# VHH binders against q9lmt1: the designs that were tried, part 7

Target 1, 351 residues: q9lmt1
Amino acid sequence: MLEKESDLTAMEKPNNKHAADSFSSEDLVSPVKKAKKSEEVSGGGEAVAAVGNREAEEDKPSFVSEEKKEFLVEADVAEDKGARHTMEDVWVVLPDASLDFPGTLRCAHFAIYDGHGGRLAAEFAKKHLHLNVLSAGLPRELLDVKVAKKAILEGFRKTDELLLQKSVSGGWQDGATAVCVWILDQKVFVANIGDAKAVLARSSTTNELGNHTEAGNPLKAIVLTREHKAIYPQERSRIQKSGGVISSNGRLQGRLEVSRAFGDRHFKKFGVSATPDIHAFELTERENFMILGCDGLWEVFGPSDAVGFVQKLLKEGLHVSTVSRRLVKEAVKERRCKDNCTAIVIVFKRV

## First folded at step 19 (VHH)

Design f6
Fold by OpenDDE, fold request of step 20:
Structure f6 (fold): chain B 351 residues (1-351), chain A 125 residues (1-125)
Amino acid sequence: as target 1 above (351 residues)
Amino acid sequence: QVQLVESGGGLVQAGGSLRLSCAASGSISSSYAMGWYRQAPGKQRELVAAIYSKGSTRYADSVKGRFTISRGNAKNTVYLQMNSLSVEDTAVYYCAAEVETEDEETGFYYTEYHWGQGTQVTVSS
């Protein structure tokens, strides 16, 4: 029954103003002092015997030039549309990604873009992201992790801005998730938006090259990316603050599963972002290989399972091109992945 | 520590049915896959069935159409419904889970397989 009531209250005003002050420039000059000149004297020549101090040859520490352990990077890709009518995945494999930005630092770039609602966003990202990252000041001479991360962030921002303009002018609404890798000399940068993943296979110990201790120390499957899904607590909170609604099916506005993507023009106002997570690590002898995969790959492989699969094939002496093809074939044909499936395998070899 | 507890094994006649249950407990942030493996005497451990985080399933050809893997309503539970059992299905059945764990060295997460102690399934003629 009970009805109650209305109350209005209106309260007011206040103004306050102040104040802009001021420039001051001051001069401090101070001074030249002249100190003086003098003088003379001559005195005598005693012939003190040159006791030949045998300078102990200081054993110059042999600077063992830490031979910059150069890593060869071998990479290849495989894709399969699976049971889908179209392939919405797009990939980049550039072992030399310097393009028109030469420098002394190695620059490699690898990416998978998983398109949704079409392929156009993924294709746009493929065409523009790396160039925008380079243009934003990706290091080419002096490695600086902060500078590199800043360039990647700006590259993602600029790519999404231009993509959204193209989306408007083209009348399309496609989106894309991304997993991206840049290798600058021995530093690896991993950036992602959405639910594409990068997995690093890392040894627990530095196997010295010589002792293939057949004690097959299992490679650790390190997940270098965190997924950005609307249902995840932090992403959910961010989306909800932007006025987005997550439906009972775990999708933003009942449609979009991911909370970060390129494009998705209509979902930007609900807090969909193209801001990546970015991680960096140093290549050591412990880093064996990396697997980049779309969500379709990770639907039918766990990280450890995928690492075990790839490790087995690499131990058989198979080339990375064969390994990537077999991984995707296993996913689609044997494990019956129903989605598009794309994988990049990146192998790190000590030279 | 992650623990997998299996139940539902036992003795059954040929043509009979069993339902295996597995519950994972401990420090589990995420599970990428859960599955059942079996090992018969003198044979290698083999995959029977797996279910992934998005609900995709896989089966060994020998059990396809007879066995069904499913997730429980509780987190980190998996069932194996086993129908039309044969003497060839006699084995120790192991629950497995691929679980995410924080890597203290890198601050990333890694995944590894955890295994149950196994449950005996015996199919009599």
Scores: ipSAE 0.879, ipTM 0.956, lowest interface PAE 0.4, mean pLDDT 89
Fold by ESMFold2, look of step 19:
Structure f6 (fold): chain B 351 residues (1-351), chain A 125 residues (1-125)
Amino acid sequence: as target 1 above (351 residues)
Amino acid sequence: QVQLVESGGGLVQAGGSLRLSCAASGSISSSYAMGWYRQAPGKQRELVAAIYSKGSTRYADSVKGRFTISRGNAKNTVYLQMNSLSVEDTAVYYCAAEVETEDEETGFYYTEYHWGQGTQVTVSS
C-alpha cells in the first residue's frame, strides 16, 4: 500500500472538529524583487485554449434554465519511488480545498509537484501554492474565470518569490515542476509549469451526421497541458533573450531540461520561469475523468493508453482509489518505469 | 494525415529471424509512442513491443529476450528485430503510433492511435 497519509501531514483539511482558523505558519517574507514584467504570461498556452474552446455555457436558475444535475468529484493518488533511491514527487488531493476561505462555490484542488535536485522546492509548493492562490482572490462566492486565472497567476508568482528567498537563506538549488487543478463549482482550471501532464477523458455525443453516442463509447484523451522545455520556440526565445545557452541535448546551460519550474534559483537569471500556462473548461456530461501524472507515468503511457486503462477499470466498477493504485502499479511493476511515478485520477460522477 | 507503412514480413523457419520496419508518412516528427501489435486468427490483437518518446521500451512477456524494438535515425521509423521465432509468433503484425490530433470542439490536442495495414509473419516448422 502507498503511504498517502504521511504526505498530507503538513496540510490541514477542514473539518468541524478542527474548525479553528489556521494554516501553515511558514515564514513569509515580502517580495525582494519586483522589477520584471509578467507580460509573457498571456502567451501561447491560453491563446490555444481561447481558440476553439466551447463558448461559456452553464445551467441557469430555475426559471429559465434546464434541470441542473449535480456532479460528485472523487479523486485519489498513487505514488511509487520506482528504481530511484529517493522520492521527489509531492502531491495534493483536496476534494474540499476551502481551508480558511469559506464560500458557496465548491472548491477542490489537486496537484503534483515533481521535484528535481531535491524535494525542498516541491514541498514548499505543496505547503504554499494553494494558500497563496486563495489569498490572491480565488473566487469563493461568484464564479469569475478572469479573476480565478489572475489569482492562480499571482499565486505562482508569490510562491516562487517566497521559495527563492528561502532557497537563498538555506543555500539550496532545488526545483520543482507543477501540474495543478482547481475546480470551482462546475468550472475546471488547469495550470502547469514544466513537463508533468494533465489529460482529460472526454466522450463524444453526436457526430456531424447526427448519430447518437452509443454504449461503449471510446473516450478522447485530451491533453490539457503543454510541456515547457528549453528547445520549444516560445521557451527558447525567452531563454536566449536572457543570455541562456541551450546545448545539443536540449538542456539549458547544459544542465536543466525544463524551462519552467518553481525554484532552480541559479537558472532564473537565464530565463527559467514560474509563470504557468492556465486553461479552463466547464464540466458537462462529457467530461468523465482526468489523469494528472509526473513525467515518470508518461514515459510508459501515452495519453490515450492511460485513458483506456483507467476507463476499463472504472467500467469494471472499481473505486478511484483502486484505479489510481493499479495505474501506478502497471507503470512501475509491469512497464518497468524506473523514475518516480505519481498519478492522480479525478472522476466526475453524476448523482 | 498520418499513414504507417510496414515492411519486412514473410515466411521463415522456426528458430529463424525477421526484421520488421515501419515508416510514418505525413507531418509527424515524433509521437508519444510507436510500436507493434499482432493478431493471430481467432485471437485478440495484442501488444508485442512499444517505444515511447523518451526511449523507454515495453515488451509482451511472450517475446521478451527474443524481440527488440528500436527507433531509426529519422525518428518517425521503428523496427522490430524478431529472433528465435516459433510457430506461435505467426500473425499479422501491425505498426501503431499514438499521435496528437487537433480537437475542433475544444481547441486542445487529443491523442489517438494510427494503425498500419499489417504485414504477415508466418513461422513454419
Scores: ipSAE 0.718, ipTM 0.880, lowest interface PAE 0.9, mean pLDDT 81
Fold by OpenDDE, last read:
Structure f6 (fold): chain B 351 residues (1-351), chain A 125 residues (1-125)
Amino acid sequence: as target 1 above (351 residues)
Amino acid sequence: QVQLVESGGGLVQAGGSLRLSCAASGSISSSYAMGWYRQAPGKQRELVAAIYSKGSTRYADSVKGRFTISRGNAKNTVYLQMNSLSVEDTAVYYCAAEVETEDEETGFYYTEYHWGQGTQVTVSS
């Protein structure tokens, strides 16, 4: 029965205008002053005895050249379409990018693009993103973290702009998530859009685990990426401000689960963005390996579980190509991943 | 601190059924997986069943078709329905959860496994 009521209240406008101030141009010129010349004076030669001050050879501190701890990077990829009719994942494994863009800084690049609604957006990103990041001024001579992050951000923006133009002319409706890594000397940059992930396996500091269990030091599984889903509070707020609606199933307009992706031309007006999160860290002896994976891998592996699986195979002395293949095979065949599954394993070896 | 509390273990006859329950409590921002492991006398600890955040499940081959893992209505609860129990299923059963924790050193998050104290399951002939 109970009816209860109406209330309307409407309030109010306020205006505030304030001003454009114009500050000015001024000229300051100031001046020439002159060349004065002159004089001669000659005076005499007293032979004051050269007390040979033995300048103590200051022991130039032997700059122990910090031996640039060179890291060898070994990486490989595996993919499987799983139970899907088509493979919509694409990947990049470029351990040495210096051949195409020379510089004093080592450059490696790794990426997974997970396509949804097709493969065209993922293939476009694979073809253009790395080149656009380099063209945007990714450092090649002097490492600057701010410059590198700016170049990655602009590379993502430019790639999505060009993809959207191609999508209009080609009638494309698909999109792609991404997880991307750039290694500049010892600095690692991780960028992602959507729900593809990067996980770092890092050694704990030696001192606290006094229990020498014969099982080798447990690696910490550090998640270097945050997922961009429409249902997450910050992404939800951004989408709603753009006029997008999140359905009860957690999808934008009842269709798209992710809030950030390349392409998705029809969802851009509802706040879908290709702006990545970007993180950076320094390689040390504690960084053992990294796993890049699509959402299909992370559906059937937790980060610590995946790190434990890869660590075991690496301790057996298996090559990174065999490790990546076994990880994807475990996901698809043993753990019954229903989606496309792609993984890149990157191993860091101190030389 | 994350705590896992198991219940529902006990003595059962061969061919009987048990239902194990696990409730995770404490500072849990995100869980990637929950599962059940078992350790029989003189054997290594082995996975019995796991359920992931998106609802995917896996089972040991020895328990497929007999055991079912499921999530509860409460957040961070998991059940193991065990049917057609055999003497070979006799073990201590442990609940486990892979939980996200903030890494104070890096400012990232890491995941680790937390374990319950275990519950005894004994199947008599």
Scores: ipSAE 0.876, ipTM 0.956, lowest interface PAE 0.5, mean pLDDT 88

Design f6
Fold by OpenDDE, fold request of step 20:
Structure f6 (fold): chain B 351 residues (1-351), chain A 125 residues (1-125)
Amino acid sequence: as target 1 above (351 residues)
Amino acid sequence: QVQLVESGGGLVQAGGSLRLSCAASGSISSSYAMGWYRQAPGKQRELVAAIYSKGSTRYADSVKGRFTISRGNAKNTVYLQMNSLSVEDTAVYYCAAEVETEDEETGFYYTEYHWGQGTQVTVSS
């Protein structure tokens, strides 16, 4: 029934005007001066002194060949099943990844695939991704960052397409996250899907002497990857637009934590994607090492903590193989990682 | 600026309990870990307990079974329940957080540790 009513009003408030001022002026002119004239004179003499043409030896500019500051890349891997019944992690360490696709550009490839619900997707990605990236036109002669990124994108797409076909025929239901690195000459490309991470240890200052930063300046732990989890705002929105539901536990359809992965055939219709984020950077003397790790490593290490741990061991003069093993051992045995744990340590040495 | 503020320290008798609290504030996009460190007189700073972003915990062997680290309802809060305190637990306790910060030079993010000012814990015999 009841009706009422009321008015509340339109308050006006006001005007203010202020002004345009003008300033104008002024002049000054000055002046002319013209002058003057003259004049004359004359004289003669001949002397034909035979100036010997000393051919100036043209100092050929010594093209100081900018010695291409070549970086040596040393890398190794460690893995531990941890408390899990099975190892679902798969890795690739190829300091020379050019065997099937030769070219003038250095090509190194490193990857970790973290399988979930099985190992088949991770193993498939290991077998096919790099080949699909190369076949998609990863640069081998002329470095082009756009061409390289396009090749990586297409390689991921093609790998997932083939995996999904195999998953249908084989009855596979598993998926895999990935963190992948390609080094083309001195350009590093990092691609990821899911929650595997790459961390770069970078010096804050260029020490002229190429020596590792004196004991005092901590390396900056730069996170080169972003996680793709269903609960993250952008991924959540994308998943929801695809008709996916994120449960109270933060999982897609109550099962899958990540929003991007290879495989996961049943979740593709809900917006799970194999499209990676891709970043690129140039190797300089400031790049000390990289750590690639599965989610198990990063569950018990922060980036700065991991960089500090690796830096200490490298300063002790330990080989990269020992460093990677100690990192994973620390994660699993000392820090009680409950998952599979895989890490790749990549050390950059200036020659 | 990231700030960490500790509270809950004080004087306690041996066998007693304390609960330390830490609140992180400022421009915190993400924290990878929060933890408690302690420094006794004439000793180096040592890890007491840490809690990672996924909820995994780490303890020093000397405090295992006596101390419990936990997160608050806010992502940037951490507690340390200290039970069965001994004179050996006397120290300044520091809250720490590994926080993500934007790297202006690279456009990436990096992580660094931030520290509180510390809170005194004194255990009397």
Scores: ipSAE 0.873, ipTM 0.954, lowest interface PAE 0.5, mean pLDDT 88
Fold by ESMFold2, last read:
Structure f6 (fold): chain B 351 residues (1-351), chain A 125 residues (1-125)
Amino acid sequence: as target 1 above (351 residues)
Amino acid sequence: QVQLVESGGGLVQAGGSLRLSCAASGSISSSYAMGWYRQAPGKQRELVAAIYSKGSTRYADSVKGRFTISRGNAKNTVYLQMNSLSVEDTAVYYCAAEVETEDEETGFYYTEYHWGQGTQVTVSS
């Protein structure tokens, strides 16, 4: 009696976790020690406990809520084709993202869409996602984290729905991953589908690092996103239940490595989803900057490596536009990343 | 938690070759990069070579074409093949890895570098 070891799942190497759609539960790739979330969206579902509950910790303003402090947000982007002949990355940098939806809440939006199979899905997402999120009720007057997350979730759903209709009529198969940021006053929302990544540079404590921040104490590189790949247990389970096959090269049907994306029309029936993970955190004196990047950046930079690189340049007094260009130049020219490379650096300054 | 152990250092004649190895022990949830750094007396620690989780490699200009970084089949081991050694390659060589750690305060993961104890490489003329 022998049992064949034919599963594509990892043995015990990666700490891969269960996953579900973000609307009903968190999709996690790696384990966390514990998750603490008491009361969440009462009607739509739960931001339920996984191995870790980062949403609950982000939503607790235990140190800032009594005295509001204003922040300035400065951001810029850089991009490079890298070793490819085409550029399929698309980006959004909107420090004022109110558009035709005025309100008293500051609204900023930043995104990277990493296109694959062409740039049409990424361009569609750039044109439509933020507008669809605003139309779905992103708060403009009174901040409500639950309402904001629901608007973002609906915006992703609507954008993919409309994109797939355009994909059918246009006869194309393009797809795109996304890493998105919305800033509403002092709350930052991060949403992602696919393998683009957002990283936050954060001081250890206000008193210790606030006193010695310029003295060179290192910032923590907080990874705000989890990659969605077909080989990860939660994503793999959804794909296999839908009849998808994950080949030995780790790709769905031998072709698609990511398990979530806008578009990829013919893979939607195999469980490819445009449902994002959505996380939020409050800006305090501890949050120094964020780096958004496509997989091209992260193939030659680890998160701490990138945070250290950016921190050094900011300490030298360089403007964020120069910092973002230098980061991408390092990735492409010195580190010779193979893919398109796009990065957005978002700097938080207390006024 | 993670322990990196270097081996393979020693004394070698100029023009010779040496192969360093680094074994990671302990729990590794995810590594973004592993690599080799070196520090000669009176000099700053500098990158020699890195290999990233998706296979991309990086080399210092001073070692390109002479040194090769590679990963063992188990992926918890990295090697540095050093050919055509010169006196300027004399240094303590350190293995390093960037790995995820759970951040109890925020519930997210953060990354940090872990370092080995170092192995001496001495190139004699």
Scores: ipSAE 0.739, ipTM 0.882, lowest interface PAE 0.8, mean pLDDT 81
Fold by ESMFold2, fold request of step 20:
Structure f6 (fold): chain B 351 residues (1-351), chain A 125 residues (1-125)
Amino acid sequence: as target 1 above (351 residues)
Amino acid sequence: QVQLVESGGGLVQAGGSLRLSCAASGSISSSYAMGWYRQAPGKQRELVAAIYSKGSTRYADSVKGRFTISRGNAKNTVYLQMNSLSVEDTAVYYCAAEVETEDEETGFYYTEYHWGQGTQVTVSS
């Protein structure tokens, strides 16, 4: 059985069942923030260091684990205010996201927080979410998908809990949606609340004969996230049980369209949740890149359109920093997106 | 399975108007974008107009101000109102939609473009 068979089964069908049935809160914990210590994490051991019996000079030795594909992760972000007076999008790009939590698993983190009613909720999430996920036990030594998902879930819960305390003391009503990625070694986790979207560009094996010499190798645009809106059945049920009213315009209490977000303090009593959907998949040679975007990007790009745009630029040899900038420039300048526009492009390169 | 059926093409004198319509099958209700492309003899297919799922629209510079795209959500239909036509608008016009399809390999949805058969628009002097 090939490794791509196991990778194919690593993805799971999205569903709309609620996942939060917790009535307890976590203690406030001051995180230890030593970014320098997180740099020493990848101690998986060099095969060359283990070979002490060879006295003669040899060519560079081959890796001992040839069946696992080693991938370099390169990513960058671009943002544009668009025609709006304010910029309420906030982002995170951490190709090495170990921080003060060393371990042998590669750890990368990327996120977009789309603020509404101000930037304060999005900025809080940028500062605290990843740290809270690490503190909740995101695996750093031995990969365990269930443990990772539980850490991400607890990280979202804790972040919103602390954010709401700050919101009360500061007297603000800001909220933010989120689309987040964690990469642990070769496993990608995607989490979202609200209407920002993550798309994966994945190749087909039908047109490949092993040497990849075919002209025009098409990529599928896999939509990894589902929007959370008050009108959708699971979301509507939770809101109505909490005493919320969904108006004819599809908005909770006539005001809030999204049903999940960080913050939005006054809507939490009506069932607005910070509980994310979480999905995972393994990286193989088929996963080419991901695009994370706020709703501004997706107003003027369908997923397949965006994947094609990015693929063309990558095939021309452009670096990911240029690709992300051109994607946002196309959305704002050519396609006249009027909202804030933020995109992260994450490229997987076989080493 | 999504099928797109265009109608409303034909011969029109320069300065005249035509209205194209495109009806999509109702078996799939999610569409990220719908729109119109055209291909003139000896030229590549080009975007004419698009309407996205949240209602924003896009037009080629050559048709802006003369053409209007709209969507009839109840019927899953898009329209292209073409005014002030000129001979340079002569082409085969194709309806296109970017729709979700279940990916059995991964269990997620992917998107792809679906195309109509095309309708001829000919503008005479």
Scores: ipSAE 0.736, ipTM 0.883, lowest interface PAE 0.9, mean pLDDT 81

